# Ledger of designs, part 15: VHH binders against Uncharacterized protein AF_1353

Target 1, 325 residues: Uncharacterized protein AF_1353, of Archaeoglobus fulgidus (o28918)
Amino acid sequence: AEEKWKMKVIWHVDTSGEPFMDLSPDGELAAAVDWNNAKIYLVKPDGESVVFDIQGQDAVKPVVSGVALKDGVAYVLGSYEDFVGIRKYSWNGEVGEERHGWAGSVSDNILRSPSGNHLCYLITIDAGKQELYCDGVKMTLGGDYYFLNSVSDSGVVVISSGDGTHVFKEGNEVLSFNTSNVVAYKDRVLVNEEDFLRVYDLSGNLVGEKEGYTFSLTTLLRWTLLPTERYIFRYEPLEDTHVITWDIKQVETLPGFPQFANDHFVVTSKNGVLHCYSLKDFHEVFSVEMPEDDGLIKLSDDGRVMLVSGENGGYWLYVSSENNF
Key: E = the ipSAE of ESMFold2; O = the ipSAE of OpenDDE; V2 = 0.75 times the mean of E and O plus 0.25 times the DockQ between their complexes.

## First folded at step 9 (VHH; framework vhh_gefurulimab)

Design D5 (from B2 with K64Q P99Y; at its last look DockQ between E and O 0.07; V2 from the best seeds 0.00; counts 0 for: pae O 12.4 > 2, placed apart)
Fold by ESMFold2, look of step 9:
Structure D5 (fold): chain B 325 residues (1-325), chain A 123 residues (1-123)
Amino acid sequence: as target 1 above (325 residues)
Amino acid sequence: EVQLVESGGGLVKPGGSLRLSCAASGFTFSTYAAAWFRQAPGKEREFVSAIRYGGSTTYADSVQGRFTISRDNAKNSLYLQMNSLRAEDTAVYYCAAGYRWFYSLKESHYDYWGQGTLVTVSS
């Protein structure tokens, strides 16, 4: 029943190439990669920003495959001149590297858990050999076609290859599936198999299912199913966002495609507009026109800082007005 | 067996256009990044353009605005539309494919290569 928040753009840059960005859950730091020019911006919610050269002294422009923020540090996963791995940046500049492989090695992808307490990345060292790093711990994988699907706050890690998936906890495989459409939330694993949504615990017990509640990873690398503590947000094809409880019952419908969710808010997009809803009562807390189509969305835990990218390489940082707090 | 086969090269006058094609077989082309490189006589092979499996593109500065990379995943094909050709564009053009996340100016990051097709820009 409260007034809608006023969200203002406090920082914007136009870049080019593949968008890679992250926003810390507390909203205190945003990271945005200028892919084509090998730059990284770090931005604070007051609009201050710094920019760093990811290429450094290399003779060849790196290929960035992702960025994740942890403890005020941006981890930039890339294929660099003579190694694959991470270059790390804090507000005051480069603060380290994690070097692996060699000049022919390839970066795959990087994810953090929703709260940021776990961070994993996947690299390909040679044909038939990939390495997964989670919280500094290496796991060597056979094959060079794995993709990192999700990392949960309880440390569940999901990787997929072809039509198969492996689920790990504390470095041990605990489940496997014959589908690549698998994501995790804490110790629950959500699986699209045989035209069903199925939810398993880590012991392999089926704890919920519903025929027809399919989900997948889109060609824009966005999941059509977003689990949170209380609700699961599912895009129904040709329809809006269905809000589902963990006993697999629909309790609400929200307009548009579910772009981002945390334990307090969900952001949907419809007809070029981003809509943010409180999960307490599903009232709309704010809306903004999307500056570009097909962007990525990150929102702080309190809903007051939002980072948006666009398909053409723009980035926008929105902040709730202090006078409307 | 993986194969990449280029075609469409030939002789063209400065200011002219050519369209290069690369036919891919023996792998799921749609899940790979793909690129064009070129090698002029007596020079090192250099990056021209790349496209990720999701469709995002990049170009060398020397060809930006004149060349357009595209792909047709249903036909397992990669294309390079070359407009406003210059004498400096004379080279053997190679198509290349890397693993799905691979997208680089570095030729060592591409696993599969074609035999090349010659483009000659001459008055």
Scores: ipSAE 0.005, ipTM 0.269, lowest interface PAE 10.2, mean pLDDT 86
Fold by OpenDDE, look of step 9:
Structure D5 (fold): chain B 325 residues (1-325), chain A 123 residues (1-123)
Amino acid sequence: as target 1 above (325 residues)
Amino acid sequence: EVQLVESGGGLVKPGGSLRLSCAASGFTFSTYAAAWFRQAPGKEREFVSAIRYGGSTTYADSVQGRFTISRDNAKNSLYLQMNSLRAEDTAVYYCAAGYRWFYSLKESHYDYWGQGTLVTVSS
């Protein structure tokens, strides 16, 4: 018999505003931002939570641009009254901050690698100047407006400007493309060029290509691409999730829209239900009715902890019944 | 079918006000960042304003303090309140929807576009 488990809501909070959230890969810590109330919740799988006031002593509520968990610390990127940068929150109550900009600067976005071993965030300092911070190292960008597209577990960083993309490794640009639809997974780069999905290595060698397998980073509902160690999940509207291997062969079709994937599981949504499939054999390991229309989904590596945001606000932390914390 | 349909454009005198609307259909608009762009005759399309899901907004310098972007997710609608209009605001205004939970100044970061609505500011 295939292994299945039940997921139960172990924690819930009503929030409003933008649903910035993250879940550590090990599922040990969830971060959920109450955007309108300038709070962040850190939640453990046992349901215990702590809450921090993001605003602090600031006269105005901050504008949060994202949150990422790394090494048990929540990195909140945003504009905090007279500075732009990071505020850090730990379970133990420790709070820190890193100033990177001043009033007038803009926080762009923050991304961590799938494993959490790399963390990058982008800040617009002023007109024509951005700073990319990766693992504490600053790179100054100029001449265009860049967006941080992807951060891989191998430390590959993808940034885009207009229709161009630059790929960095260890602070050095290693590749560039004439498309903004580029993602990195480990040492591989997936690129939508023309009508092709192409995979490159960091030396620029074409590893594989498939005509018609295009994707877009800008519209999840249109063309979603989620790479994992073994598979690439692609979704096209009005269809189901195509499961393709890295040699670009379709091997399976899963119902619904791919919400999240890691190296072990993929979560899809269909008809108000979240379905989690094992990437070992694609059997369904659990399903849950959405508490409301879903926003974002995060799942732990072991598939036992799931963080869900809703389109109307709020967060739900699901934990498997077999998982005792 | 994904659609964005702008409305509310028209002729207005300098110093006047106008409210643009954009109706979205065929997709979950609430999960998208939305933006207004505009294109004046003979000029490139330029960023005007953007709004995220939760309501955070950004504006081009040229419209800061005069324009207000807002959204009604229940109605799948985007709005642009334009006050203190100037002749230089004359353009076709486009509604756009793009990257989830993020807005950008770049057109390429928005995947869905309306056909535009003409705003003419003239005495």
Scores: ipSAE 0.000, ipTM 0.244, lowest interface PAE 12.4, mean pLDDT 89
ESMFold2 (binder alone), look of step 9: mean pLDDT 84; pTM 0.865

Design D6 (from B2 with T31Y T57K K64Q P99K; at its last look DockQ between E and O 0.03; V2 from the best seeds 0.00; counts 0 for: pae E 9.4 > 2, placed apart)
Fold by OpenDDE, look of step 9:
Structure D6 (fold): chain B 325 residues (1-325), chain A 123 residues (1-123)
Amino acid sequence: as target 1 above (325 residues)
Amino acid sequence: EVQLVESGGGLVKPGGSLRLSCAASGFTFSYYAAAWFRQAPGKEREFVSAIRYGGSKTYADSVQGRFTISRDNAKNSLYLQMNSLRAEDTAVYYCAAGKRWFYSLKESHYDYWGQGTLVTVSS
């Protein structure tokens, strides 16, 4: 029997600006940044929320570059007046800060692994110098302008520049590619080389390839390739989502654009409706109509908590009716 | 170089129809959110329609039911079918493409713009 459940909005806030948000994999905590008002909301599945002023005593409104949840703490990366770095917010009101730059520095981006067991963020210190912080360890980068592309649950970190991609594990470079289109999932690396989607292991062995399956790590195209334990979700605009196994075989097609995926569920959007499918058998477990056009989507591992942003600003936290929080 | 070139504008009578085209070059249009904006004389540029990455279409209230946005990936083009045109539809229509996956309604959401094509609706 196919299980379906209803999702209800349990929390909503109107915001504006860049929709930086995160949801913990267990769904126990959501973080939503009100970018223009320099606030961050932490929200629990029961609808209880706390809000923090992320500007604090700063004379100038911070420029947030991202937020990530790890161990129940929201890591906000940004430029905060005279420094660049991290401000940390906990539910209990505890606030921390890590300075990694000064005026003139730029926060690039922050990424956590799917499970939240690794957290990395990249900061441009000055011209020609970047610092990559992963799990508290600093790596100095120089010579090129790098982007932080991917952080896997195995601690694989992918950075790229115009010259290509470097793959690190435990602080050591293990692979490099002549393409910037590289994503890591656990100990596997997905690479767009030429007109091929290729999968490598960390030893550089080709595990699989498919001609014509291309992707890019641009903002848009980054979401056209979503790797999970069992599947790779690939999307081309105006098509449906291709469900691909790691041996690069298509096994299913799901309607819509893949908004988010974890090891258990994939959420697609089509015509203003979000559809969540179980990765066990690809049956639809729930669907919701968005109050406005959808933005970013995060889903808990159990599929029962969903955080949604809208392009007009604002956030919605959906919780299944069966959840007692 | 990224370019968007609009075409199809012209003079039409009220109640008439017009189809605008936007041809993209230097990039794959289908990998972008695409939109039409318009600017009437003496007015600010306003959102008309967009087709999002997921294929969903959005329309301004003023054009809902009359205009249809579409794209042809093979032709790397965006279209706007305009039916039941009104005098108030008179404007320069701009094609736009955006890299932001989740935004589509604001000018700032789009990175690339065409030069525009004039649509005049007059009796």
Scores: ipSAE 0.019, ipTM 0.404, lowest interface PAE 5.0, mean pLDDT 89
Fold by ESMFold2, look of step 9:
Structure D6 (fold): chain B 325 residues (1-325), chain A 123 residues (1-123)
Amino acid sequence: as target 1 above (325 residues)
Amino acid sequence: EVQLVESGGGLVKPGGSLRLSCAASGFTFSYYAAAWFRQAPGKEREFVSAIRYGGSKTYADSVQGRFTISRDNAKNSLYLQMNSLRAEDTAVYYCAAGKRWFYSLKESHYDYWGQGTLVTVSS
């Protein structure tokens, strides 16, 4: 606590194309996609890695739209030669597929809940028809193009279009809003509407609000608001990360943009440096220079394994090490 | 300032091919959903094809299997390869960009538009 952890790069690969990656909450497995070369890496915190060809025996290179780890398995959402859906990889190779649609169908996006106990993905079967799969259960969507905003550990699923948002629990729509700026944490729904940040329970009761506390999804697909068990981390443009309690009161300010948070840590970025803070007392646990200007960040629940991407290529796995004595 | 500029339109015979290009300035296509729409004389503008942030693509039924949308992140450009062209493909083709986590069949969901490029398919 008094001395910062030393985070060492234990694994790195040069890749190309859009970064897609995940890190299991326990830090025991990382997944990283080399988009242009159709490869997936699975990596352990000791630096051991395996690589698989996502194309396999197909004549056509897949178009990957995301990856999520669940129970030691990487779910790779993509548009494949003859279908849209999931190819699954474990340490020892491909272990299954979820096939939908046809060769002209497209993959949209995939999310897991913070703990990994829920996994949802969205695909477009034909113009005007999408399918949402959550934990193997299909919901057919029509009328517009939807995006999967959020999946919570309690199974709250948020989808949005440009005109609004629908919130589901156990396959039932429980709330809707006239804004696309909606995310969930457990059974709480955070909404940016009419220049307010509002928090609702699943019965539609307003449990907190503050005028002027807006948030949105950036053009880099990063939410400017990250909810956790105890705190909500909100980016105040041109300033820093504001730490807010669930009664919507600011209690701390941290430098930089909130890149990632879990129930124990928050990682911010400022001036090319990643800073990790403990949520117990907000002391800085570690800092590392970013290997590239920007990218994706994932951190294990215990803060000791961090996966970082470059915006257009490259992945770095950081692991904490002991101080030398 | 965000700008989209289409090019590559022209006159072709039925069964021919054209490749349309859309050059973006003032923002990066890889952060946005991008789409092609078209408008035939006297008709409303209609959806042709779209590509999402992660590369996912969709097509109107009338062009499926004949048109291919693609994006080159390094050139910040969107393309539409049009093969097996038919007279009914005659239209002004527009490039559009919107929120990157989705695409939409509705033109009202796109924030930026080009000026259009004319494609004429005739004997």
Scores: ipSAE 0.011, ipTM 0.263, lowest interface PAE 9.4, mean pLDDT 86
ESMFold2 (binder alone), look of step 9: mean pLDDT 84; pTM 0.865

## First folded at step 11 (VHH; framework vhh_gefurulimab)

Design A1 (from D2 with Y53W; at its last look DockQ between E and O 0.01; V2 from the best seeds 0.00; counts 0 for: pae O 13.4 > 2, placed apart)
Fold by OpenDDE, look of step 11:
Structure A1 (fold): chain B 325 residues (1-325), chain A 123 residues (1-123)
Amino acid sequence: as target 1 above (325 residues)
Amino acid sequence: EVQLVESGGGLVKPGGSLRLSCAASGFTFSYYAAAWFRQAPGKEREFVSAIRWGGTTTYADSVKGRFTISRDNAKNSLYLQMNSLRAEDTAVYYCAAGPRWFYSLKESHYDYWGQGTLVTVSS
């Protein structure tokens, strides 16, 4: 029999503002930011949670730009009155920080690799000057304002601007493109250029291409293309999710919008329902009604822990029932 | 009958390596989280490492970087590669499995246990 399980909400919090959140790949820790109230929740799969006041004694409410979990620590990127940089929150109550720039600086965005083995964040220091921090290493950027597009488990970092995209590996630029629609997975990059989905290796060799398979970053800062080890998930409006192999062949179609994928599962949303499929054979392992529309989804590698946000605020942590394996 | 059977324990010099195996039978091992625990003489049993179905792993701080947990679902087996062994690693090592959706440091969260295999690190 195919493996299936039921998911249930074990934790919920009402929040408002931008839904910055993360779930560790192992599902052991969730981070959910209450943007408007300047709080961060750390939640374990058993439902236990701790909350931190991000504002603290600061007179001005912090502006959070993102959160990423790494090594059991929540890295919150933001502006804290005269502070711009990272605040680190641990379950045990320890709070660390890395300060960058000055009072006029602006936090841009933060991304971790799928496994969490790499973490990068971008800060605008001054006009025309940004600093990219990856795994503690700083790179100074000049020119147009960049956005951090993607961080791969191989340490490939993609930044884009109106001038195009730059791909970095180990601090060295290895590729550049004239499109901003570039996503990295391990040592490959997926590029939307000239109405083509193209896959390149880091040497710039074309691995594959498909005409018409365009993708982009949505207004919710979600890619319409999700690469995984075996499959690339692509969505086009008014269509279902195309399951593509790395040789650029469509092998399956899944209903709805691909909300999230890891190397083992993909979660799609259709008609207010989240569907999770095993990437082994694409059987559905669970489904849940969305608590709210247009939320963000994070799923653990084993598919047993899911963090969901809603457009109206709020977070829901789902876990599989132990009796529903 | 559900069984977990550990093997691979023995005497090893400090700095040496051992590979422990755990063979599961009587249940669908691949559906379970698996873990290694150990109990040193006169001490409480402690968590060593765990692995989920998806292959994600976690380690106790004391063994991180030295031990590697892995599983072979086709063989219904769990492994623990132990490198750079230390005297303090001396313990009976237990394989555990349970229908848990998370890693757990708590013994009570694991349903099935092996009888253990002794690892002695001594000069």
Scores: ipSAE 0.000, ipTM 0.255, lowest interface PAE 13.4, mean pLDDT 90
Fold by ESMFold2, look of step 11:
Structure A1 (fold): chain B 325 residues (1-325), chain A 123 residues (1-123)
Amino acid sequence: as target 1 above (325 residues)
Amino acid sequence: EVQLVESGGGLVKPGGSLRLSCAASGFTFSYYAAAWFRQAPGKEREFVSAIRWGGTTTYADSVKGRFTISRDNAKNSLYLQMNSLRAEDTAVYYCAAGPRWFYSLKESHYDYWGQGTLVTVSS
């Protein structure tokens, strides 16, 4: 009987190519990349938007491999005409570049921490050489097979190497594992090893575990385990979303696959519908029909701004209708 | 059984364009890195271009700006659009797929290979 929020599409664009997008945690800025046309849109929750040409003066179209928002700036990771790195855009235009490598170097991926206070990206400079940049600090890696799994608000950085994982804090390796299924939340590290979910602190102490609570990265690059401050949301294979506390006890089940979570809300998808639940009491705050199948979802901390993509382009910005007047 | 079958090769004049296709079967194409390699007569096979699961591409310096790799996961197909062709592009072109999500410039990292399609650039 609870009154659901009315979520209204206040901005939409048709695009093409791989979707790359981000939404600031405060909901005040969204970024969406039109991959094939080399454009980036910045959008405010009142529906105003600006668009910039990512190619600029380059003779060739850039190849974008990610975008992240930090402090009102969109960091666009890509392979550009003669370098690999970042082009930066704010509401008023391009505000900088971070240039690395050479024309043959390749951009890998970029992540920000949940609050946006840390931002890391990986690039491949040459065969056998990658560079990790976190908050402007470089680390050279002796391989070309690393993937950036996770960046936490406390500055924990997790990279995988196919069959293993390295965990860094302040540029120092603090843990390693023989599995690629590792993510972090603040100073806690969640690991799927030996058919267990295990939680470690940065000193390597096991602080929780449960047999059978496996998780992985899906082929659509979505983790089946999403840690937040109070809860961990886990997709049980062939079942719904299991809500787990940090002492590794299940306390709730929500319908569908866990698409996104922050410290206040979780968004699940089931039968073509996105469902948003409050973490205070797990009541459903809103639901919307998915505009397309298999899209990406980002939600603001207050739950009132949601950015949705299609699988191969297209973006929709939803805002609570109470906030539209 | 995993199969990769190239098509679209042929004779083309210098400066011309050609589009190669590679049809994949027997596996879920979206799980794999995919690449084009080529082998000129009397030479070792060399990297041309690769594409990752997220659409990120890389190119050999000799083809950058002229060749475009793409994939269509719904059709299990890999493509190579070749523009501004030169005599030096004459080779047998092979498509390749690796079982890893990471891509590589090295042929030894790809487990599956097609039989090749001949591209001849000559007046």
Scores: ipSAE 0.006, ipTM 0.245, lowest interface PAE 10.7, mean pLDDT 86
ESMFold2 (binder alone), look of step 11: mean pLDDT 83; pTM 0.851

Design A2 (from D2 with W101F F102W; at its last look DockQ between E and O 0.01; V2 from the best seeds 0.00; counts 0 for: pae O 14.8 > 2, placed apart)
Fold by OpenDDE, look of step 11:
Structure A2 (fold): chain B 325 residues (1-325), chain A 123 residues (1-123)
Amino acid sequence: as target 1 above (325 residues)
Amino acid sequence: EVQLVESGGGLVKPGGSLRLSCAASGFTFSYYAAAWFRQAPGKEREFVSAIRYGGTTTYADSVKGRFTISRDNAKNSLYLQMNSLRAEDTAVYYCAAGPRFWYSLKESHYDYWGQGTLVTVSS
């Protein structure tokens, strides 16, 4: 018998503006930012939540650029009046901060690795000068404007500009590409080059390629390519989700757009419905109607906790019926 | 459980031959490139040979012309035919699986490792 469970909303908040959110891989903590009202919600799977005013005593509403959960702490990247950097929010109410740059500096973006064992964020200090922070280590970048593309569980960091991509490992650049479409998974990088999906190791060896399997970053800063331990999920407009193995073979097709994947589950959206599939055999373990269109999805490793956002705001935390607290 | 199990090691005289085998289980071996590494006493582990997805092979300079790597995907097995063995070939030989269509000389790039099999070349 195939394992299935029902998902129910155990927490919801109405918000507006750009969604910034994260869910810890173990599902024990969700972070949801109310951008317009300068608040952050921390939510547990039992529905208990705490809220913080992220503006605080600042005269100007903060500009948030992202949030990432690490070790039970929400790292909020943003500009706070004369402050640019990270503010750290804990469940117990403790607030920390890491200050970078000065007034006029701009927060770019923040990413954690899938497991949360690595966290990086990028800040524009001045024109032509950025600082990349990974696990507390700073790297100064010069030249073009860079964007943080990807952070892997192996500590591979991918930054890109309009003209290219640089791949770092342990603070050293190990690869570069003439495309901005590069994501990392563990010690591999997936690259969209010349209408090919190519997979490289960190030595620059081509480990695989497939013509036509192109991918890109969407307006919601989602990749149309999602690598996992066993499978690579790819979406192309007017098509469904291609399930690809690392030997570059398509082994399955799932309906809809791949919203999120971890090493155990993939969530797709089709006709306003979210479908979650087990990566063991691709049976559907649950489905829910999307509360709003074009939201972001995060799912716990065990598939029992899901955080959903809407395009126009709002957050929903879903929990399996078995986790009814 | 993922396993790589080496076999075929032993004592051989210089100029002799050995064939090492590696049996894979618990994962789809055919999706991986496979490699042999070796570690001599008091030395660091070094790359010996690799076979990519599709069958392309590569060898360290020190073993070119003497060693042959092959695989049987139906048997989830990797092999290393070692001919014209030399004293300097004495080492623990490890089987590894990692990249797909290519190989890596870096140990960290391989996902799975065996426990090794000892090859001793001595007169």
Scores: ipSAE 0.000, ipTM 0.249, lowest interface PAE 14.8, mean pLDDT 90
Fold by ESMFold2, look of step 11:
Structure A2 (fold): chain B 325 residues (1-325), chain A 123 residues (1-123)
Amino acid sequence: as target 1 above (325 residues)
Amino acid sequence: EVQLVESGGGLVKPGGSLRLSCAASGFTFSYYAAAWFRQAPGKEREFVSAIRYGGTTTYADSVKGRFTISRDNAKNSLYLQMNSLRAEDTAVYYCAAGPRFWYSLKESHYDYWGQGTLVTVSS
């Protein structure tokens, strides 16, 4: 009664260095950075691709620290020859820059919200000064040790340090915590504190909690807890993906590590295989063998386009055979 | 010119301690993730420990509980406190630096490397 989709590799490139990639939520554009060669690929779901030189006319190779897609434009956050900030690429080439700081300034990280309606990046100008840019609005931060944890579709921004976390909405701090393990989904804030998972609204009301439901950030900058509209997917301290509802009740267990989730699908990995499950009924929609033992995953909202990296570079774009152009 | 220089290696008996240091110059080291790798005689270079910007640490299973990585941003320095040393810890230890908020078990993800400092653990 339910036929699995056949996912086909439409595009692949061999690259090297740290993987940085993004896939637009509608699946119409993928971005992939060849870190060591300072190149960015833009790829369409029909397999057509273009490549651009991120270094351009600079004498110094850039140090890229992230990429995010917004409205058909790739925002490449990096430390460039004489500035820190963004180089922007569309299908037809470089379409702009956002220049900050000076040659000694450093790029931190960049995130977009799940639907792509918010984009934030963090840079360090000098040892005691960082700047956060969200949707073109600047906030100056005291200190040089902040990390951008999360940006939600409702504009909640979470930044953390070794001493704690600050949560912003509309440019105003609304919550703070003494832990760095904090992420947001819309106007809900999920916190790992004192061996509890706790969920707060933006007024600071505790709306759910469960002892022993810890989470953290992994080596590949992947959270072990992934919130979506209906479900939260959690890995720690467990070996598989545990599916819980927002009232903190477990409803399902899926095999493997939760690599990526959106409001419609979750992709897990186990024993070299990626498994995609529909959040309507948890049936397996597709599975594919991973090209490498570890890497990063992005999936379109409709589940039909998937971008995969290796941990050492290399990118594969998978497309469902059921996609009619 | 970017430079990483390790120091603090030497001969130590099993169960002893050493503290390795890595001094960075030619760039702002505190803005990078930093790691220690080691290479034993006849073996491939392997991950020991990493610390990212913001202070989060990761350790290889073989050194957990015995080694502590730390950094001093004011001195552009990285440290490895090595306690309860064993013969299998004998290696050349390398300091490495890579992308700011990322740390990895893979040496290919690090851009800058020191020349190494020898640690020998023997009776």
Scores: ipSAE 0.012, ipTM 0.318, lowest interface PAE 9.0, mean pLDDT 86
ESMFold2 (binder alone), look of step 11: mean pLDDT 83; pTM 0.856

